# Designs tried in a protein design chat: VH-VL binders against Putative bifunctional riboflavin kinase/FMN adenylyltransferase (ribF). Part 28

Target 1, 179 residues: Putative bifunctional riboflavin kinase/FMN adenylyltransferase (ribF), of Geobacillus thermodenitrificans (a4it50)
Amino acid sequence: MKVHEANQGLTLPGSVVAIGAFDGVHQGHQAVLRQAVERSRQLGVESVAYTIDPPPRCRFQGSRMLTTLQEKLDRFAVLGLNHAVVAHFDERYAARRVDAFIRELTALNPREVIVGQDFRFGRNREGDVALLRRHFPVRIVQTVCCADGQRISSTRIRELIERGEWEQSTVLLGWPLSS
Below, E stands for the ipSAE of ESMFold2; O stands for the ipSAE of ESMFold2 at other seeds; V2 stands for 0.75 times the mean of E and O plus 0.25 times the DockQ between their complexes.

## First folded at step 17 (VH-VL; framework fv_axatilimab)

Design v6 (from v1 with heavy chain F105W; at its last look DockQ between E and O 0.67; V2 from the best seeds 0.00; counts 0 for: pae O 2.01 > 2)
Fold by ESMFold2, look of step 17:
Structure v6 (fold): chain C 179 residues (1-179), chain A 123 residues (1-123), chain B 107 residues (1-107)
Amino acid sequence: as target 1 above (179 residues)
Amino acid sequence: EVTLKESGPALVKPTQTLTLTCTFSGFSLSTSGEGVGWIRQPPGKALEWLADIYWDNDRYYNPSLKNRLTISKDTSKNQVVLTMTNMDPVDTATYYCAHRPYDFWSGYPFDYWGQGTMVTVSS
Amino acid sequence: DIQMTQSPSSLSASVGDRVTITCLASQGITDYLAWYQQKPGKAPKLLIYDASSLESGVPSRFSGSGSGTDYTLTISSLQPEDFATYYCQQYYDYPLTFGGGTKVEIK
């Protein structure tokens, strides 16, 4: 798998791009990422995981990330992604949130962009995906739930870890816990 | 349409605990990225941030006041509650609740505010 | 903590004047800066977010500029309804902090 910095201009003739913070690469994230790998193979293009480091609120609470960046990238590689594009928080001036992002995605020539159900783009919750769809074909992957009907999320996994419920957190994560 | 409204007592005595409720509509704290904060403003003075709470129950407090503040939410009622212990006349202010969302990249500022509630701390 | 120093603390201006208000952060805040307008007895109203993005419904005579530590709010042609107190606020890091305010008064 090749790793790229978002601001250094990866260009592809075609791709399938999965977008997310992917902290922990838990089983819900894996649903999104596996679909990107599968679709890229069906379409004869390369798969890309577009991610951010750190996740938005994790920079305030440095010990709250489920994985280091390298652990996250290693998990992308195990899942079969061809590329990872990493956007770093401090490289994103707030006034440029949308335009640089769309430009970077456009250079990848996405045949599809794949996001999870909880993906949030912009301030308007009801218009989140609609803006992205004006530029690219977008596929939404349904939220993955655990046996009790609650969704699998990085937040839920962090809560389980904080309560010391290691076995359940490992099941939801789908990987050994990070050190 | 996003709206927020503060409720609570207009007058408290020194040493009492203040409890304020923010009731909102137009968004839900079950939705990823949504948050509510509290800000106060003493008469004729500048704004001071107090606390934030987010959909995932993360909380942030002004460190100058953190031993006195507790923020909580009731997602099903679209309510956020702030308590402040050991009130003092210096805490006399208008208290606001306000909406603050995050997206994939980062947080936004307070885009929608309640009208505020004046709390006077006096014997 | 990030301190926000706002200047001037007050100013007097006539309708039609260009007004500028400055806000200095004690460290770089990478454009995580908002400007609010507040009229007496009312809640603050968001005018500008992300240093230069105009909030929906805000007149185009308001603009924001700057980067790093130095930010400016400009009112290109002051109107009677613009007499108010203006605050900057950083949301780069906790604690969230506001400037001391600038009161804009009619001459």
Scores: ipSAE 0.532, ipTM 0.824, lowest interface PAE 1.9, mean pLDDT 87
Fold by ESMFold2 at other seeds, look of step 17:
Structure v6 (fold): chain C 179 residues (1-179), chain A 123 residues (1-123), chain B 107 residues (1-107)
Amino acid sequence: as target 1 above (179 residues)
Amino acid sequence: EVTLKESGPALVKPTQTLTLTCTFSGFSLSTSGEGVGWIRQPPGKALEWLADIYWDNDRYYNPSLKNRLTISKDTSKNQVVLTMTNMDPVDTATYYCAHRPYDFWSGYPFDYWGQGTMVTVSS
Amino acid sequence: DIQMTQSPSSLSASVGDRVTITCLASQGITDYLAWYQQKPGKAPKLLIYDASSLESGVPSRFSGSGSGTDYTLTISSLQPEDFATYYCQQYYDYPLTFGGGTKVEIK
């Protein structure tokens, strides 16, 4: 898998791009990422995971990330992604919100962009995916629940870990807790 | 149209607990990225942030007041509730609730505010 | 905690004047800076977000500039409705903090 910084200007002749913070690469994230790999094979293009480091709000309250960046990238590679594009936090982070983000995605020439149901893009509260769809074909992957019907999320996994609920957190994560 | 409105008592006695409710419309705290915060302003003084709550139940408190504040939400009623214990005359202020969303990158500022409710602490 | 220092704390100006208000952060905030206008008895109103982006419905005579730790709100030609108190606010990190305010008064 090739790893790129977002600011290095990766250009592809075609791609399927999965977008997300992907902290932990839990089973819900895996659904998004596996679909990107499968769709890229079907379309004859390369698969890309577009991610951020650090994930949203992990910068606050001394929050523990579920994975280091390298652990996250290793998990992408296990899932079969061809590329990872990493947007690093820096002093220009606010400038990346809408137009810069769209320009970066456009350079990848996405045949399809794949996001989870909870993905939020831009300040608008309605039609966040609709805004993205104005520029690219977008596929939404439904929220993944465990057998008891509860949502799988990084926030829930972090809460379980904080409470010492190791068995439950490992089930939702789908990877061992230590790397 | 996004609107927020604060409700609660106008007068509170010292040592009592203040409970304020923010009722809002035009967005839902079931929607990813949505958040509501509380800000106060003593008469003639600057704005002071108190607490935030988000759609995923993450909560943030001003450290100078953390032991006195609790924020909660009822998503089905479009309400956020702030409680502040052990009120003192120095807590006399106008209290606002305001909308604050996040996107994939980071948070935005408070873009919609309630009209505010004046709370006076005296016996 | 990120301290926000506004200057001046007050100023007197005439209709038509160019007004400049500054806001200094105690550390870099990467343009996560908002400006609010507040009139007596009213809630604050967002004018500018992300340091320089104009909020919908805000007159173009308002502009924001700056980077790093130093930020500026400019009113290019002051109007009667612009006499108010102005606040900056950082949303880079918790706790969220506001400047002390700048009261713009009639000269």
Scores: ipSAE 0.501, ipTM 0.812, lowest interface PAE 2.0, mean pLDDT 87
ESMFold2 (binder alone), look of step 17: mean pLDDT 93; pTM 0.949

## First folded at step 18 (VH-VL; framework fv_axatilimab)

Design w1 (from u5 with heavy chain G37S; at its last look DockQ between E and O 0.81; V2 from the best seeds 0.00; counts 0 for: pae E 2.1 > 2)
Fold by ESMFold2 at other seeds, look of step 18:
Structure w1 (fold): chain C 179 residues (1-179), chain A 123 residues (1-123), chain B 107 residues (1-107)
Amino acid sequence: as target 1 above (179 residues)
Amino acid sequence: EVTLKESGPALVKPTQTLTLTCTFSGFSLSTSGEGVSWIRQPPGKALEWLADIYWDDDKYYNPSLKNRLTISKDTSKNQVVLTMTNMDPVDTATYYCAHRPYDFFSGYPFDYWGQGTMVTVSS
Amino acid sequence: DIQMTQSPSSLSASVGDRVTITCLASQGINDYLAWYQQKPGKAPKLLIYDASSLESGVPSRFSGSGSGTDYTLTISSLQPEDFATYYCQQYYDYPLTFGGGTKVEIK
């Protein structure tokens, strides 16, 4: 798997791009990422995981990240992604972040852009997600729930870890706990 | 249409605990990316951020007031509650709640505000 | 903590004047800067976000500019309804902090 900084201008002749913070690469994230790998193989193009480091709000509570950046990237590689593109918060100017994001995605020539149901782009999720659709075909992957109907999320997993519920947290993650 | 409204006592004695409720509509704290903040403004003075709470129950407090503040939510009622302990006359202010969304990259500023509720702390 | 210093603390201006208010952050905030307008007895109203983006419904005579640590709110031609107090606010890092305010008064 090749790792790129978002600002380096990776260009591909075609791709399927999964977008997310992917903290922990838990089973819900894996549904998104596996779909990107499968779709890329069906379409004969390369798969890309577009991610941000640090994930939103984790930069304020850094010890609460489920994975280091390298651990996250290693998990992408295990899942079969061809590329990872890493955007860094501290290298983005607020007023230009939307344009930079669209430009970076455009260079990847996505045949599909895949996001989870919890993906939020802009202050008004439904209206601002339409901006992505003006530029790219967007597929939304439904939320993955455990047997009791509760969402699998990084926040839920972090709460379980803080309470010492290691077995439950490992089940939701789908990976061994790193700390 | 997003609206927020603060409620609570107009008068509190020193050392008492203040409890304020923000009731809102037009968004839900069950929705990813949604958050509510509390901000106060002493009469004739600048605004001061107090606390945030988000849809996933993540919380942030002004460190100068951290030991005095507790924020919680009741998503089914569209309410956020702020408590502040050990009130002092210097805490006399108008208290606002406000909407604060986040997206994939970062947070946004306070785009919708309640009308505010004046709380006077008097001995 | 990121300190936000506004200048001036107050100013007196006439209808039609060009008004400029400055906001200095104690460190770089990468354009994560908002401007609010507050009229007496009312809640603040968001005017500008992300340093230069105009909030929906805000008149085009308002503009924001600047980068790094130095930011500016400009009112190109002051109108009677613009007499208010203006605040900058950074949302780059916690704690979220506001400037001290700039009161714009009728001359």
Scores: ipSAE 0.597, ipTM 0.837, lowest interface PAE 1.6, mean pLDDT 88
Fold by ESMFold2, look of step 18:
Structure w1 (fold): chain C 179 residues (1-179), chain A 123 residues (1-123), chain B 107 residues (1-107)
Amino acid sequence: as target 1 above (179 residues)
Amino acid sequence: EVTLKESGPALVKPTQTLTLTCTFSGFSLSTSGEGVSWIRQPPGKALEWLADIYWDDDKYYNPSLKNRLTISKDTSKNQVVLTMTNMDPVDTATYYCAHRPYDFFSGYPFDYWGQGTMVTVSS
Amino acid sequence: DIQMTQSPSSLSASVGDRVTITCLASQGINDYLAWYQQKPGKAPKLLIYDASSLESGVPSRFSGSGSGTDYTLTISSLQPEDFATYYCQQYYDYPLTFGGGTKVEIK
């Protein structure tokens, strides 16, 4: 798997791009990433994970991150992604962050962009995915829930770890806990 | 149309615990990217951020007040509750709740505010 | 913590004047800056976000500029309804912090 900085302007002749913060690469994230790998193989193009480091909200308290950047990238590689593109928050200006994102994605020539159901893009609550769809074909992956019907999320996994509930956190995460 | 409204006591005695409720409409904390913040303003002074709570129950507190603040939500009632312990006359202020959306990149500023509720801390 | 230093603390101006308010951040905030207007007895109202983007429904006489640590709110032609206190606020990093305010009084 090749790793790129978003600001380097990686260009591909075609791709399938999965987008997310992917902190922990938990089973819900894996659903999005595996679909990108599957679709890229079906379409004969390369798969890309587009991610942010540090993840939103976790950048204010780094000890709350489920994975280091390298651990996240290693998990992308295990899942079979061809590329990872990493965007850094402290290199982004507020007024241009959406435009930079669209420009970076456009250079990847995506045949499909894959996001989770809860993905938010921009301030507009209506048409968040519709804004992205103005530029690219977008596929939405359903929220993954555990057996009790609750969503699998990085926030819930962090809470389980803080409470010392290691078995549940490992099941939701789908990877060994980091020490 | 997003609206928020604060409710709670107008007068609190020193050392008591203040409990404020924000009731809102036009959005839900079951929706990804939604958040509610509390901000206060002492009479004639600047605004001070107190706490955030988000749709996924993640919470952030002003570090200078962290040991005194608790924020919680009741999504079914469209309510957020702030408690502040050990009130002191210096905590006399108008208390606001506000909508704060968040997306994949970052949080946004406070786009909708409640009208505010004045809380006086005095014997 | 990011300190926001706002100047002047108050000013008086005539209808039609150009008014400029300055906000200085103690570190770079990459344009994660908002301006609010607050009238007496009312909640603040968002005017400008992302340093220079005008919030919907805000009159075009309001504009924001600046970058890095130095930011400016300009009212190009002051109107009677612009009597208010104005605050800047950074949302680059926690804790979220506001400037001390600028009270604008119309003669």
Scores: ipSAE 0.592, ipTM 0.843, lowest interface PAE 2.1, mean pLDDT 88
ESMFold2 (binder alone), look of step 18: mean pLDDT 92; pTM 0.946

Design w2 (from u5 with heavy chain S32T; at its last look DockQ between E and O 0.87; V2 from the best seeds 0.00; counts 0 for: pae O 2.3 > 2)
Fold by ESMFold2, look of step 18:
Structure w2 (fold): chain C 179 residues (1-179), chain A 123 residues (1-123), chain B 107 residues (1-107)
Amino acid sequence: as target 1 above (179 residues)
Amino acid sequence: EVTLKESGPALVKPTQTLTLTCTFSGFSLSTTGEGVGWIRQPPGKALEWLADIYWDDDKYYNPSLKNRLTISKDTSKNQVVLTMTNMDPVDTATYYCAHRPYDFFSGYPFDYWGQGTMVTVSS
Amino acid sequence: DIQMTQSPSSLSASVGDRVTITCLASQGINDYLAWYQQKPGKAPKLLIYDASSLESGVPSRFSGSGSGTDYTLTISSLQPEDFATYYCQQYYDYPLTFGGGTKVEIK
């Protein structure tokens, strides 16, 4: 798998791009990433994971990431992604972040952009997801829920780890616990 | 149309615990990205952020208030509750709740505010 | 904590004047800055987000500029309804912090 900085530009003749923070690469994230790998094979193009480092809110006091950036990238590689594109929060100015994002995606020539059902883009998710759709074909993957109907989320996995519920956290994560 | 409204006592005595409820409509805290914060303003003074709570139950508190604050939500009632312990006359202020969304990149500022509720702390 | 220093603390102006309010952050905040207007007895109203983006329904006479640590709110031609107190606020990092306010009053 090749790893790229978002602001250095990667140009492809075609791609399928999965977008997300992917903290922990838990089973809900894997559904999105696997769909990107499967669709890229069907379309004869390369697969790309576009991610943010650090994930939103993880840089604040008291929050912790489930994986380091390198651990996250290693998990992308295990899932079979051809490329990872990493956007760094501290390299982005607020007003320009949307335009930079669209330019970076455009250079990848996406045949499809794949996001989870819980993906939020802009202040009005419906409206700003429609903006993304005006630029690219967007496929939405349903989020994975546990048996009681609650979302599998990085926050829930962190809470389970803090409570010492190791077996349940490992099941939701789908990987051995790190560090 | 997003609306928020604060409710709670107008008068508390020193050392008592203040409980404020924010009731909102036009969004749900079951929706990814949604958040509610509390801000206060003493009479004639500047705004001070108190706490935020988000759809995924992440919570952030102003460290200057020394763990006096607790924030919680009841998604089914579209309510957020702020509790502040050991009230003192210096805590006399108008208390606001406000909407603050997050997206894939980062957070946004407070775009919709409640009307505020005045809380006086006096013996 | 990121301190927001707002100046002036007050100013007097006439209808039609150009008004400039400044906000200085104690560290770079990458344009994660908002401006609010607050009239007496009312809640704050969001005017500008992301340093320079105008909120929907806000008149075009309001504009925001600046970057890094130095930010400015400009009212190009002051109107009677613009007499209010203005606050800047950073949302780059927690704790979220506001400037001390600038009261714009009739000369």
Scores: ipSAE 0.565, ipTM 0.837, lowest interface PAE 2.2, mean pLDDT 88
Fold by ESMFold2 at other seeds, look of step 18:
Structure w2 (fold): chain C 179 residues (1-179), chain A 123 residues (1-123), chain B 107 residues (1-107)
Amino acid sequence: as target 1 above (179 residues)
Amino acid sequence: EVTLKESGPALVKPTQTLTLTCTFSGFSLSTTGEGVGWIRQPPGKALEWLADIYWDDDKYYNPSLKNRLTISKDTSKNQVVLTMTNMDPVDTATYYCAHRPYDFFSGYPFDYWGQGTMVTVSS
Amino acid sequence: DIQMTQSPSSLSASVGDRVTITCLASQGINDYLAWYQQKPGKAPKLLIYDASSLESGVPSRFSGSGSGTDYTLTISSLQPEDFATYYCQQYYDYPLTFGGGTKVEIK
C-alpha cells in the first residue's frame, strides 16, 4: 500500500475512494473500506482510503484516538487498500477546505466515492452528499449496529474502554487493543 | 427551519444553582455532527462562550467556569440543559443557546441563535 | 487561550460610508473566524464564516478578509439598518473566544 499526503497531489487514471476519519478502523469502518476494495476490483481500478489526521475533535481531547496514524494505515494495508491519502488538519485553511477536498478527490479520478451512512461534510448532511454527487458517483454503505441496535462507533468504543469493558470493545473494534 | 429557545428563571439569588433549558427544532442531536452551545452576555458587555455538547455526548466547557457548569441533553425531547452552580451578581447576563455543527474535518461557528433569556442574580 | 482583540470599540459613520473593523488573534487561527452582527435587543446574527464566506441572506455590502492573526470586516456602503454591534469569534481551538465588540452608530 502506498501512502500519500493530500496536499502533494496524488493523480491516478481511475480509482474507488473510501472517505472517513476511520479512527480505530472498527467494524463499521471496515464495511466501507472492504466495499472500496471490492468495487475497485470489479471496475479494474485501484482502491484509495482518504482519511484525516487527527480525527475530528481528537485534537482537543488529548489521547482519545483509538489508533495512531501509523496503526490506522497498517490496518488499511491489512484490508487490501492500494493507497492511503492523508489530509492534515493543521495544513488546511477553513475557507479553502471544500475546494481543496474536491480538488484532491478529482485528481484521483474516482469511478466511485464510498462513504458510511454517518458521513458528514459541511453544515448540512443532505447537502454534503449532494455536493459530492455533483462531482462524483457516490455509494453509501449502511452503518453496522451491535446487538442492542446501537451503532458501532469510535465514541462508543472509547466509552467501553474507559469503563474497562475490554471484551466488548475488542469485538466492536475487530482488532486487538493497542495497549 | 432551525429554531432555538431558552427557558429558565429570570431571577436567582446568590449561591443558588441556575438551570436553563434550550428547546430546539429543525435538527436533532441524534444526527452525526450536530451540536448546541451556550453563550452569555452581561448587560452592555461582550459575548462569552460557556459550553458545547454534541450528538455523541462529547462536551466542552469554558475552563474559567468548568467546575460550575454541567451540560446535558435529552435527544428525544430536542433539549439541552445547562446547570451553573454558585451564582454571583457578576453572572447577571442574557443567556443564549445556539447551534454549532462539526463535520468530517472541522467545526463551524454558531449559525442559529435563540432569542436569549435574561437572568438576574441579586438579593 | 486565543485572545481576540477587536478595534475600534465604537465608531460613528454616515450612510454610504465604507466602514472597516479589525480583529487580531493572539495566534494564527487558519481563517477559522466568524463575524456576527447584534442589533439592540436582539440575538447575534452570523454574517461571515471561515473569515471571508458570506452567510446566506446577508447583503453583499458585507465582506470579510484577512488571514493568520489579522482579520477585517468591511461594510462597503453603510446603510441605516447596519446600526449594530459587531463581534468576531474564533473557532480554531477551545475555549471559543469572542472579540470585545465594535459599536457602529449611524449619524
Scores: ipSAE 0.527, ipTM 0.816, lowest interface PAE 2.3, mean pLDDT 88
ESMFold2 (binder alone), look of step 18: mean pLDDT 93; pTM 0.948

Design w3 (from u5 with heavy chain D58E; at its last look DockQ between E and O 0.73; V2 from the best seeds 0.00; counts 0 for: pae E 2.5 > 2)
Fold by ESMFold2, look of step 18:
Structure w3 (fold): chain C 179 residues (1-179), chain A 123 residues (1-123), chain B 107 residues (1-107)
Amino acid sequence: as target 1 above (179 residues)
Amino acid sequence: EVTLKESGPALVKPTQTLTLTCTFSGFSLSTSGEGVGWIRQPPGKALEWLADIYWDDEKYYNPSLKNRLTISKDTSKNQVVLTMTNMDPVDTATYYCAHRPYDFFSGYPFDYWGQGTMVTVSS
Amino acid sequence: DIQMTQSPSSLSASVGDRVTITCLASQGINDYLAWYQQKPGKAPKLLIYDASSLESGVPSRFSGSGSGTDYTLTISSLQPEDFATYYCQQYYDYPLTFGGGTKVEIK
């Protein structure tokens, strides 16, 4: 798998791009990423995981990320992604982050963009996916729930870890805890 | 059309617990990225952020208020509730609730505010 | 905690004047800076977000500039409805913090 910085650019003749923070690469994230790999093979193009480091809310509370960046990238590689594009929280994004995001995706020539049901970007009343669909073909992967009907999320996994419920957190995560 | 409105007592005695309710429309806390915050403003003074709550039940509190604050939501009623314990005359202020969204990259500022409710703490 | 320092604390101006208000952060905030207008007895109203982006419905005479720790709100030609108190606010990190305010008064 090849790793790229979002601000240095990657150009491809075609791609399938999965977008998400992917903290922990938990089973819900894996559904999105596996679909990108499968669709890229069907379409004869390369698969790309477009991610952000650090995830937006992990910076604020001093919450530990579920994975280091390198652990996240290693998990992408195990899942079979061809490329990872890493966007960083920095000054270049602050004022025009939507425009920069669209430009970076456009360079990848996506045949499909794959997002989870809860994906949001930008400020508009038409909804986040609708704006993205004006630029690219978008596929939505449905929310993955555990057996009790609760959503699998990084927030819930972090809560379980903070409470010391290691076994349950590992089940939702789908990987060993890194520390 | 996003609207928010604060409700609660106008007068509270010292040591009592203040409970404020924010009732809103034009968005839902079942929708990913949506959040509501509370801000107060003592008469003639600057604004002070108190707490935020988001669609996924993540909560953030101003650490300067010790453990006096509790924020909760009732998504089915489009309500957010702030509780503040051990009220003191210095807590006299107008209390606002406001909308604050997040997206994939980061948060945004408070774009829609309630009209505010004045709470006086006096014996 | 990120401290926000506004200057001046108040100013007097006439209709048509160019008004400049400064906001200084105690550390870099990467343009996560908002400006609000507040009239007496009313809630704050968002004017500028992300340091320089104009909120929908806000007149073009308002503009924001700056980067890093140093940010400015400019009103290019003051109108009667612009006499108010203005606040900056950072949303780079918790706790969210506001500047002390700048009261713009009629000369």
Scores: ipSAE 0.404, ipTM 0.775, lowest interface PAE 2.5, mean pLDDT 86
Fold by ESMFold2 at other seeds, look of step 18:
Parts: sequence; C-alpha cells; structure tokens
Structure w3 (fold): chain C 179 residues (1-179), chain A 123 residues (1-123), chain B 107 residues (1-107)
Amino acid sequence: as target 1 above (179 residues)
Amino acid sequence: EVTLKESGPALVKPTQTLTLTCTFSGFSLSTSGEGVGWIRQPPGKALEWLADIYWDDEKYYNPSLKNRLTISKDTSKNQVVLTMTNMDPVDTATYYCAHRPYDFFSGYPFDYWGQGTMVTVSS
Amino acid sequence: DIQMTQSPSSLSASVGDRVTITCLASQGINDYLAWYQQKPGKAPKLLIYDASSLESGVPSRFSGSGSGTDYTLTISSLQPEDFATYYCQQYYDYPLTFGGGTKVEIK
C-alpha cells in the first residue's frame, strides 16, 4: 500500500475513495473500507483510504486515539487498500478546508466516494452528503450495530477499554488490543 | 429552527451546587456532529466558556474551574445539564447554553444561543 | 491556553463612521475565529465565523479579515442598531476563549 500526504497532489486515472477518521479501524470502519476495496476491484480502479491525522478532537488534552497513525495505516494495508491519503489538521485553515478537500478528492478521479451513514462534512446538517454529491458519486454504508442494537464507535470502544471490559471492546474493534 | 432555553434557580447560596438545564429543539444530540456548550457572563464582564458536550458523549471542561463542573445529556428529552459545585459570589453571572456543531475536520463557533438565565450567588 | 486580546476596550463613534476592532491571539489560530455582537440584555449573536465568513442574515457592512494571530472586524458605515459590545472568540483549541469585548458607544 502506498501512503501519500494529501497536500502533495496525488493524481490517479480512477479510484474508489473511502473517507473517514478511522480511529481504531473498528468493525464499522471496516465495512466502509472493505466496500471500497470490493468496488475498486469490480470497476478496475485503485482503492484509496482518505483519512485525517490526528482524528478530529483527539488533539485536545484528555482525548486518546485507539491507534497511532502507523497502526491505522497497517490495518488499512491488511484490509487490502492500494493507497492511503493522509490530511493533517495543522495544514488546514478554517475557511479553506472544504475547498482543499474537494480539490484533493478531485485529483483522485473517484468513480465512487464511500462514507458511513453518519458522515458529517461542512456546517450544514442537511447538506453534508448532498454537498459532496455535487462533486462526486457517493455511496453510503449503513451504520454497523452490535448485537444489542447500539452503534459501533471509537468513543464506545474507548469507554469499554477504560472500564476494563476487554472482551466486548475487542469484539467491537475487530483487532487485538494494542497495549 | 434551532432554539435553546436555559432553566434553573435565580438564587443560590454560597457553597451550594448549581444545576442548570438546557432544553433545545431543531437538532438532536443523537445526530453525528451535534454539540452543546455552556458560557457564562458576569454582570458587565466578558464571556467565559465553561463546558461542551457532544453527540458521542465526549465532554470538555474549562480547566480554570478545576473539578467543579459536570456536564451530561439526556438525548431523549433534548436536554443538557450542567452542575457547578461550591458556588461563590464571584460565580454570579448570566449562564447561556449554545449550539456548536463539528464536522469531519473540526468544530464551528456557537451559532445559536439561548436567551440566558441570571444566577445570583448570595446569602 | 490561547489568550485573546481585544482592542480597543471601548470606542465612541457616530452614525456613518467606519469602525475597526482588533483581536490578537497569543498563538496562530488558522482562521478559527468568530465575531459576536451583543446588545444589552440579549444573548450574543454570531456575525462572522472562520475569520471572514459572514453569517446568514448579517448585513454586508460587517466584514472580518486577518490571519495568523491578528484579526479585525470592520463595520463600514455604522448604523444606529450597531451600538453594542463586540467579542472575538477562538475555536482552534480548548479551552475556548473570548476577547475582553469592545463596547461601541454613541459619540
């Protein structure tokens, strides 16, 4: 798998791009990423994981990542992604972050962009996916829930780890715990 | 249309715990990216941020208030609750709750505010 | 903590004047800056976000500019309804912090 910085201008003749923070690469993230790999093979193009480092809000005191960037990238590689594109928070200016994101995705020539159901892009709640769809074909992956009907999230997994509920956290994560 | 409204006591005695409730409509804290914060303003003074809570139950507190603050939510009631322990006359202020959304990259400012509730701390 | 230093603390102006308010951050905040207007007895109202983006419904006589640590709110032609206190606020990092305010008064 090839790793790129978002601001380096990677260009592809075609792609399927999965977008997410992917902290922990938990089973909900894997649903998005595996669909990108599967669709890219069907369409004869390369798969890309577009991610941000650090994940949103993890840069604040008291927030903890489930994975380092390298651990996240290793998990992308295990899942079969061809490329990872990493965007960095400290290279983003508030008023320009949306335009930079669209330009970076456009260079990848995506046949499909794949996001989770709760993906939020831009300030407008109603227009998050619709804003992205003005530029690209977008496929939405349904939220993955555990057996009790609650969604799988990095926040839930972190809470389980903090409470010492190792078995449930490992099930939701889908990987061995790092520590 | 997003609206928020603060409720709680107008008068609190020193050393007591203040409990404030923010009731809102036009958004839900079950929705990814949504958040509510608390801000206070002593009479004639500047605004001071107190705490935020988000849809995924992540919380942030002003470190200047040490361990006096607790924020929680009741998503089914569209409510956020702030408690502040050991109240002192210097804590006399108007308390606001406000909406603050996040997206994939970062947060936005407080775009919708409640009208505020005045809390006086005195014997 | 990111300190926001707002100047002036007050100013007197006449209807029609051009008014400029400055906000200095103690470190770079990458345009994660908002401006609020507050009238007596009312909640703050968001005017400008992301340093220069005008909030919906805000008159075009309000504008924001600046970058890095130095930010400015400008009112190009002051109107009677603009006499208020103005606050800047950074949302780059926690704790979220506000400037001390600028009271715009009738000269």
Scores: ipSAE 0.571, ipTM 0.839, lowest interface PAE 2.0, mean pLDDT 88
ESMFold2 (binder alone), look of step 18: mean pLDDT 93; pTM 0.949

